# Designs tried in a protein design chat: VH-VL binders against Protein AF-9 homolog (yaf9). Part 41

Target 1, 217 residues: Protein AF-9 homolog (yaf9), of Schizosaccharomyces pombe (q10319)
Amino acid sequence: MAPNTRVSKCQISRPILVGNDAKPLTKEEKEKAPTDHTHTWRIFVEGVDGEDISKWVRKVVFKLHDTYNNPTRTIESPPFEVIETGWGEFDIMVRIFFAPEAHEKALTFYHHLKLHPYGPRMEEMKASGGLVESVQYEEIVFNEPFEYTYKLLSQNPIGDGHGLAVESEPDHPFSQQLEQDEADKLDFAIQEVKKTIEMYKQQVQSLQGQKSSTPVE
Key: E = the ipSAE of ESMFold2; O = the ipSAE of OpenDDE; V2 = 0.75 times the mean of E and O plus 0.25 times the DockQ between their complexes.

## First folded at step 14 (VH-VL; framework fv_retifanlimab)

Design r8 (from j6 with heavy chain R55S I103S V105S, light chain Y31S Y34S W98S; at its last look DockQ between E and O 0.35; V2 from the best seeds 0.00; counts 0 for: sugar tag NDS L32, pae E 2.5 > 2)
Fold by ESMFold2, look of step 14:
Structure r8 (fold): chain C 217 residues (1-217), chain A 123 residues (1-123), chain B 111 residues (1-111)
Amino acid sequence: as target 1 above (217 residues)
Amino acid sequence: QVQLVQSGAEVKKPGASVKVSCKASGYTFTSYYMNWVRQAPGQGLEWIGVINPSSGSTWLDQKFKDRVTITVDKSTSTAYMELSSLRSEDTAVYYCARGEYTSTSGSDYFDYWGQGTLVTVSS
Amino acid sequence: EIVLTQSPATLSLSPGERATLSCRASQSVESNDSSYMNWFQQKPGQPPKLLIHDASNRATGVPSRFSGSGSGTDFTLTISSLEPEDFAVYFCQQYSDSPYTFGGGTKVEIK
């Protein structure tokens, strides 16, 4: 349905989250999992601020380690995620395919699956029962998109207006303005990742509290 | 004009390390993945791995994971590949190659290659 | 990992002749309707040069005598009428699965 024209000298971007969470298997879960597996984990692609990215994302393909059955996992509707158990950390290729009307080639992201506590927050992760969250904020940029895509994304802005269309060739470019815009986007990305991490931390703590409050009988 | 200019040939002993550089110009360095590929004399091409210059994330072929490190310096638009614990079978020409877009929709991949760096490993 | 088998290993032809090069993948390199198969030309002492991306799309500046076709596991590079500069080695390459892999090459040489 889109008109056969591109919006000239225009970039529009949309933020997404690409990441994984993981936790150690409980004793009961380990009894049901393969003997050498130690963790359950989830790899995902999500929008920010509740955005339904399926409006412009057709499918997401996750390429897992070759030891998994059917390691190429194609997810054609939200939630765009894969849940598995395992024992080791490995790199996952994540390919995002766009709606046909976008006329855009798929984009590839690489994500290192994290299972074990790490970095400056290692002690915090250990204190939460080994919950690990590794989430990256990414910007998908559409250069000179077709009018359909431009209208779809412009009419469905996120949060505080980040990711809206920006003229790419102003008569008098303002370098300081571009620097400020990039700084604002980075701060937004940091806050969104922090929110996501805290949300998953609360979810795991709630589940751990539920287990602690139910007697074993 | 897009160019990838690699560092010069190296001669190394077994057990040593080598670090090959790839200086990019004529395009936005962080907009494309950078790949490393090698070719032993008279042989085919072997992919080593890839880096996102913006985020620093990498994917390394399992054959090289313990011995290879791929990095970038964004301030100089330069990618690096370091191979350690060199063996005679590591003798090859090492190439950098511009790959997929990192975050921008686009149409072309693997379109520019460096001139190659011969690494010779001999006693 | 996906193994790419090219045939023939050597193709001996004269200028003006048609060259047909085959590449067979050990498993499908399609994801949805996209083929993740490229073709490269390599001359002695030079890096590879991209000819065809995604099975059938000519790279910028590549002459129209080069064409690519195929899907799934079977792919073909065709040079409709060989020019003197076309005598080289040709590689197919898949980027459907990591690690990305290359075929062993087809050498197109002067008869």
Scores: ipSAE 0.452, ipTM 0.731, lowest interface PAE 2.5, mean pLDDT 82
Fold by OpenDDE, look of step 14:
Structure r8 (fold): chain C 217 residues (1-217), chain A 123 residues (1-123), chain B 111 residues (1-111)
Amino acid sequence: as target 1 above (217 residues)
Amino acid sequence: QVQLVQSGAEVKKPGASVKVSCKASGYTFTSYYMNWVRQAPGQGLEWIGVINPSSGSTWLDQKFKDRVTITVDKSTSTAYMELSSLRSEDTAVYYCARGEYTSTSGSDYFDYWGQGTLVTVSS
Amino acid sequence: EIVLTQSPATLSLSPGERATLSCRASQSVESNDSSYMNWFQQKPGQPPKLLIHDASNRATGVPSRFSGSGSGTDFTLTISSLEPEDFAVYFCQQYSDSPYTFGGGTKVEIK
């Protein structure tokens, strides 16, 4: 077998999806779930457009919140996902390990688990049953990959190789528009937090003002 | 040349907040993670958290989750670390450090550091 | 969290001598044939400088006299022949699991 030679001056990229979905527990589910849990959620790593990423992904490790039993979850076969119940949002570390033949180090992502409707369409989401989808499009780039990796990843080009489509299509929901929508949701959330902070500051000031006006009889 | 330039020293009272900045140059800011690490005087290094400048996603040490906020301004290639409810124990030099490439495996980790920002918390 | 124990705490040597620094992890920092261990050099008043990444890879611009070895829980930084500028504190750091943690450091001082 010819020594694994790197393809010089070559770069190859593959898209993936890292994200979660979540929904409120039904009454029946809540009875079976741990105390105080309110949602079912799923964290996942997937290929784009149904690509089977198991050809070049060996395993995915999810680091959950420490309050979970065995917070480190190793998934060695598709689907690369973890399903749990919970009540709070938290950050998840996602580490993707590549096939040994690729001789590439693992890649790390961070995903904030979303359980509650968010963004400008929050009210609509609440009205529709509270289903939340929070997905990030990621592009994995291999610089000067080994021939094995190059061959493997070149076999199934996704799209025209130019990244995300500008607009979402029924068969291709992941697009630059989707990314922008997510960005808008985040911006909205940040603004809401700022408003909340300001509100509390005002309340504190009001309370302090009232204390100063109470004559010490 | 890659450079991380941090804001100047801060003196704060207990209970106050501090926001340290880290301006990055010489590389694509959104392509690398940015870490925050602190070092108390005469002590070891303590990792605080990391941010993906592209997505804004963060991962924090559990110890800091309630008090630390890490953010970025992409337009200025600047990362921020805000620490609230300051305590005397928070007195330390705070560093930003470039992490791994966000899209490629095998890159150097913590390969560039800011010069550090001394935060002193005293009554 | 993964605890990193460095030994010795202080190493007193002369220029030209070989320095061997140990870092032991409370659990393995190896996964899929990769060791998630870094070594840093720090001088007074300066930030840490990356020397070794992934247990055995020299960072850019690091002299060949520095080398890293080890796997699993046991790692070693070796300075083959100490130069005057090498007298500093050295830290190991793991990024296998969160939180990322540092060793307590080894001070290499002139005898």
Scores: ipSAE 0.480, ipTM 0.774, lowest interface PAE 1.1, mean pLDDT 88
ESMFold2 (binder alone), look of step 14: mean pLDDT 90; pTM 0.925

## First folded at step 15 (VH-VL; framework fv_retifanlimab)

Design s1 (from m7 with heavy chain F110M Y112V; at its last look DockQ between E and O 0.31; V2 from the best seeds 0.52)
Fold by ESMFold2, look of step 15:
Structure s1 (fold): chain C 217 residues (1-217), chain A 123 residues (1-123), chain B 111 residues (1-111)
Amino acid sequence: as target 1 above (217 residues)
Amino acid sequence: QVQLVQSGAEVKKPGASVKVSCKASGYTFTSYYMNWVRQAPGQGLEWIGVINPSRGSTWLDRKFKDRVTITVDKSTSTAYMELSSLRSEDTAVYYCARGEYTITVGSDYMDVWGQGTLVTVSS
Amino acid sequence: EIVLTQSPATLSLSPGERATLSCRASQSVEYNDYSYMNWFQQKPGQPPKLLIHDASNRATGVPSRFSGSGSGTDFTLTISSLEPEDFAVYFCQQYSDWPYTFGGGTKVEIK
């Protein structure tokens, strides 16, 4: 596909969530899991506030530990997630591929899978029965996108003012530091989004445990 | 100008640890992944791992069996690589190298390298 | 992990000649328009220098005599007319899959 001209002096940002949740296996789930596995976990890439990122994300590749069958997992439609069982914490590579029409190289994130309560919220996680969340909020920046991406993102704003910025010096990556500062200030709002993710996780787990003839987790 | 300046050469005994520093200047430290690569004398290049300086998240080559720790100090724009339980085969030049943008789509890869730090492990 | 095989191990050529360096990956390093393959030059006592990123894109400040081509598993670095400063070792490097890996290198020496 032939590329259009890049839109000069333009940066567009979009929010995503990258991370994992996990819980200890129930006794029923343990019977279906490999003998040494202790937790079920879910690695994901999601939009914020239910935003459909598949409009600009073509696929997400998750690279798991080599002990998993087919450790390179390619997810080509939402939900962009992998659900597995395991016993250890390890680093997962998460690579986001854009639509072919965008003509952009993939974007990579590194995520340390968390199964056990940790950090400042450790006591909250213990109190919830070992339910663990490790999720980061990222403001992805499209620097001088091709016209396809510019039109797509400009004409489909999602959520609050995640927006278009025009920089007078086009080779200056000024928005990256600004987005970090804004993310730090919005930590309270991210906590509320994490609660929404937990609600969806509980709903999915409950339905999977109650399926009529073929139980799956 | 964009520059990565590494700490000086080290001579170590087997079983010791070494911590190599890499100070970045001329660019926004947290905007790019930082890689570590080594090269044994007369040999090819071997990737060690990578860190997101903004988040501290890493990926480390498992052949180091958790002997490697990669960290950053954002206040000084400095990356660190520590290798423990040193063996003679760890004798190499260790490089830091700036990688891709962490959150910006469309960036160059490995476009700035430090000068290298020779680590010699001998009895 | 992805093994990169470079050939030949050594090229002995005269100034002004064309150099053709090959890099073969054990599996595809390509998605859509991008091959996740870079080329580096390393001179004695110096760190590697990025020449070509993503198979065919010259890094900033790299002379036009350097070009890259290829896709999938087969990649080529071409130096159209060797200059004396091109004596060096050349490495290919993939970042399609982890761990990232380098080829064993091709030493270009001037006769």
Scores: ipSAE 0.761, ipTM 0.871, lowest interface PAE 1.0, mean pLDDT 84
Fold by OpenDDE, look of step 15:
Structure s1 (fold): chain C 217 residues (1-217), chain A 123 residues (1-123), chain B 111 residues (1-111)
Amino acid sequence: as target 1 above (217 residues)
Amino acid sequence: QVQLVQSGAEVKKPGASVKVSCKASGYTFTSYYMNWVRQAPGQGLEWIGVINPSRGSTWLDRKFKDRVTITVDKSTSTAYMELSSLRSEDTAVYYCARGEYTITVGSDYMDVWGQGTLVTVSS
Amino acid sequence: EIVLTQSPATLSLSPGERATLSCRASQSVEYNDYSYMNWFQQKPGQPPKLLIHDASNRATGVPSRFSGSGSGTDFTLTISSLEPEDFAVYFCQQYSDWPYTFGGGTKVEIK
């Protein structure tokens, strides 16, 4: 088959992790960091269970907040990560460029940088000063990939299709459990936001009621 | 049929906020990015930002980072764009436009557009 | 940001004539043999309609008289023979880098 022939009616998927970790700056680190910075954080793109994705990923471009010097960070070799200090959470654009031989278009992700503990164990995590992790499990789907891409990505299947272990193990920290935990954290956050919204709605209603009861003298 | 239906025209005063909705139908809402673009009267197109409906993650043009919030309601397949601290120069037609697949390589870009929402900011 | 310059600003032609629209990018919008350039058509009171994606691929339902070409920084939209319904404003748009940016547009008007 010609090197540029697509495999018709075929899909191949590969798992990937897009996420960040963050921790508060130590006293020593804070002295070296900009005055307002409170955390060190790492944004990363990784293979699942330690897979070397450099075989099919050429480079990763991270677009950080505009307040950073050179907010566009191009990483052309593993580890595909950026380490920075900061104080605020913001969204990072992550663009994955595939190996030239794959002849595939780039894929874009957006990741919200998490610096602060969140979810049902937020208070416990705050107290421990522990590492915050926010990781997205993504399955990249190549629709009718080129023959090269298909061969490359089919040579080393990870897992049973999802490539994600059910439970986290020391050698395999990324698991369905991790995903579930993340989902739980998100659900918790959503519920908190909903509560807040409801609170404000009630407050507004109360204020409106008071205004209507004030006799126009 | 794949379509995006936006909310109706808005008239706002300077300093106010506006929230435009974009309801998607005919496709899996969470599988495609959603873009927001605006066009001032007689002017060109200006890209505002994008959201991943599945994750809720966004990226905004720096011009709008402090005033724009893009959100989604997955249950209703609706995207929202809220613009605060409105100015006269914000008077424009605002469009939602379906972007690429969130996880599938090789998808088209901005192939489906909403009908547009006119936002008029006047004192 | 990548700045897109379209020329001419206005193109006055008659039905049946060939239209050639130019879009120049301030930097290359290519990677891995893909040109991240779209062309849109916009009629008054309507949203933009995707015509061409990836510089040279016609979107679904787009007539064959529309074609896109170019690479690197220079791109062209060609309408081989103008139909009455083709008189509109045309925009190029790059999606190689954020923010996505549009050209200023070319108005194709009837002579």
Scores: ipSAE 0.420, ipTM 0.761, lowest interface PAE 1.8, mean pLDDT 87
ESMFold2 (binder alone), look of step 15: mean pLDDT 90; pTM 0.932

Design s2 (at its last look DockQ between E and O 0.37; V2 from the best seeds 0.62)
Fold by ESMFold2, look of step 15:
Structure s2 (fold): chain C 217 residues (1-217), chain A 124 residues (1-124), chain B 111 residues (1-111)
Amino acid sequence: as target 1 above (217 residues)
Amino acid sequence: QVQLVQSGAEVKKPGASVKVSCKASGYTFTSYYMNWVRQAPGQGLEWIGVINPSRGSTWLDRKFKDRVTITVDKSTSTAYMELSSLRSEDTAVYYCARGEYTITVGSDYYFDYWGQGTLVTVSS
Amino acid sequence: EIVLTQSPATLSLSPGERATLSCRASQSVEYNDYSYMNWFQQKPGQPPKLLIHDASNRATGVPSRFSGSGSGTDFTLTISSLEPEDFAVYFCQQYSDWPYTFGGGTKVEIK
């Protein structure tokens, strides 16, 4: 279907998470994995606050290292993720394709897969048995979207008003509003990263509890 | 006006390194991917890699065998490409080129603005 | 990686004639009804200049005598009536898969 005109002077933001988690293979997992593999890992694209992004994301393509069989992985329904085992860290290309009705080109991200503890939280990751996360919060901006996308996103705002449609006009009052909107987006992004960190901390604690309760075979 | 201005021509010996700069102006530097492309004399174009200037994340063509590093300096709106362990076959004109938006969906072009090119000559 | 094959290698024509340049990809460069194929013009001593983006969209400031068409693996650049400034080398370029690649070029020269 041919698109209508774009909604002029309009921007709508949507937060997503792009990233990976990883952990060392357990003894049982190592027996079933290739001999030189050391970790299981998951690369993903997901919404925040339980948002089902499949309403506006058609598919996500993950391009893995050439050493993987079928390294171009196309995920056409949620969860938009790839789960693998491996031993090395490498760059993953992530391409997000939007719903056909949006009539938009894909959006590309580059993510460096992390398997080993790193950065300021290195000691926390070591203490958790080598559970690692590397997750980026991205604020996707739909600039002058077609009417389908405008209606879809405007009728489904996120949380406390962040990511709502922003009307743009060339005058003094709206310049101040745009500056405030950018500051609000940053505050929201920081809170979502904190929520994501807390969710992974709970997952780590649950997995450590499971390991402790597993009898030795 | 969008402009990409590269550093001047360089002559290097085999085994040396070269670092080419690309200073951007006339647009928000961190909103667009920056690409590097080279062209050997009388030959076609070869893509080297790309950087997100906001995040610093990159992808580099593996055929450079980890000899290439792409970086940015956001304070000067400048991208850099460094190629180490130079060989005579690395003699080429090196270009920076502006890519698509990093986080914006909408009207954008890929490779719409190019630097003037930097000739790197590797000679014994 | 995707190999782009351009033909002919050289196209010798006179001003006012129609030029038709072909680019064939070794695999599809099309996703979700979008063709990830661009066309560039390059003159000696100059960087490439974007002419056509996404198979068929003329870049800003490009004369209407330039047009692009095609989908999937087969793409065409057409110059409806050659002008003196159009004698140059033309490259196709795909950005559907990494690494991004360029065709070998078609030289359009005066007969």
Scores: ipSAE 0.750, ipTM 0.868, lowest interface PAE 0.9, mean pLDDT 84
Fold by OpenDDE, look of step 15:
Structure s2 (fold): chain C 217 residues (1-217), chain A 124 residues (1-124), chain B 111 residues (1-111)
Amino acid sequence: as target 1 above (217 residues)
Amino acid sequence: QVQLVQSGAEVKKPGASVKVSCKASGYTFTSYYMNWVRQAPGQGLEWIGVINPSRGSTWLDRKFKDRVTITVDKSTSTAYMELSSLRSEDTAVYYCARGEYTITVGSDYYFDYWGQGTLVTVSS
Amino acid sequence: EIVLTQSPATLSLSPGERATLSCRASQSVEYNDYSYMNWFQQKPGQPPKLLIHDASNRATGVPSRFSGSGSGTDFTLTISSLEPEDFAVYFCQQYSDWPYTFGGGTKVEIK
C-alpha cells in the first residue's frame, strides 16, 4: 500500500483528553515558588484508557501566558504535559502535531486553565483540599486518512467508538460523569453570571428612573 | 451558502466599550473556529483572537488580552467581540472570519469566509 | 511573532501582464511538508478574499491565473495574466504560529 494514498470516503476517529489539574501550593512549595504564586498546575494531552498516543502524535505545543518564561512549550515525548506554578487562570493554546508518516496538518485546541474550585460543589472541593480537574473529551476525526494512518488507528480498538467510561474508576478517572460534572459547573457559573447581569441591569434602570423623577427645581 | 453577517457601524467615545456581533449561517457553527481581525483605515490586517464556539474557549493576542472578550451564543450561531477602554487607535473595521475545523483533521481552509466588516470609530 | 514582509509595496502593470508578488517570513512557516501560508485579495470596501492556502493551493472558485509557490520563508503569488478585476491589494498571512500575522500588502494598480 502506497503510504501516500488516502482512503477515500473513509473517516476514522480517535479520542483524546485535553485538560488540566491544579492544587494549592503547600507551605513548603510556596517557599520555593515565586512570592505571588498560589497553585501548582498541570496541562496535559492524553489518550483515553491509557492509550499511548505517541504512536500517532509527534509532539504537542503548549502556549502559556506571556508572563511565563518561555511561554511556548514543546513536548516531543510522553507524557505530553507541562507543569507550572501560578496564581491566575488563563487560556492555553494546545497544538497537536501528528506523526510525520500521517502527513496530516496540526490540530489546535484551546483550554482555559482552571485553578480554583467552581460550580455547585465549590465549597466541597475547597474543603477537600482544593484539587481542581478540568478535562475535555475530544474526538479527533481524520477525514480520508492516509492508508498508514488508517491502518495504525484501526489496530487499536480502544479508540473506535469507545467513549469515556460512564463512571470514573481508579484506573480510569476520566468518565462521562466527570464530563457531566464539569458541564454542570459551567452551567451553574453561566447562570450566576446571567443573574448578576440582570441585577445590574435592574439597578441601572432604577437609577435612571430616579434621575428622571427628580424635578429640576 | 456560508454567510457571516456582522452588526452595524459604531461610534464611540474614548474609554467606552463596543460589542460587535457576527451571525453565522450555512454551516455547523460549532464545528469551526471563529476569528476576529481588524483593519485600521488604510492599514494592514491585525489578528485579534479566536474562539472555539463549541467550548467557548478563546485565545487572544497579547495586545488585546486585557481589553477584548470574545464570546458566542450557540443558540443563535452568533459570535461576539467586545473591546473595552476604547482609544482613537482602535478606530478600524472589525471582521469575523471562519477558521479551521475544531476536531477534524485535514481541513485546508483557514479564513475562507469573512463577515462584511463593522466600522468602529472612536472619537472625542 | 512572525513578521511578514511583502514586496513590492506597489506594482503598476497593464492588463494582460504577469504579476509577481513576494512575501518573506522572519522565520520558517513550514512543518511536516506543509507551508502555513495564505494569500488574500482585498478590494476597497470589501473584506479579504482567500486566494491561496497552504502556499500553493487555490481556494474554491479562484481562477487558474492565480498561483502560489514557495516554502520555508519565501513565498510568491503569481498572476499569469492580469484581468481588470485583479487590480487590488494582496496580503500574505501565516498561520504557523500565534499570533497569526499578515503582510503589509502589495497594491496592484493599473499603469
Scores: ipSAE 0.670, ipTM 0.836, lowest interface PAE 0.9, mean pLDDT 88
ESMFold2 (binder alone), look of step 15: mean pLDDT 90; pTM 0.925

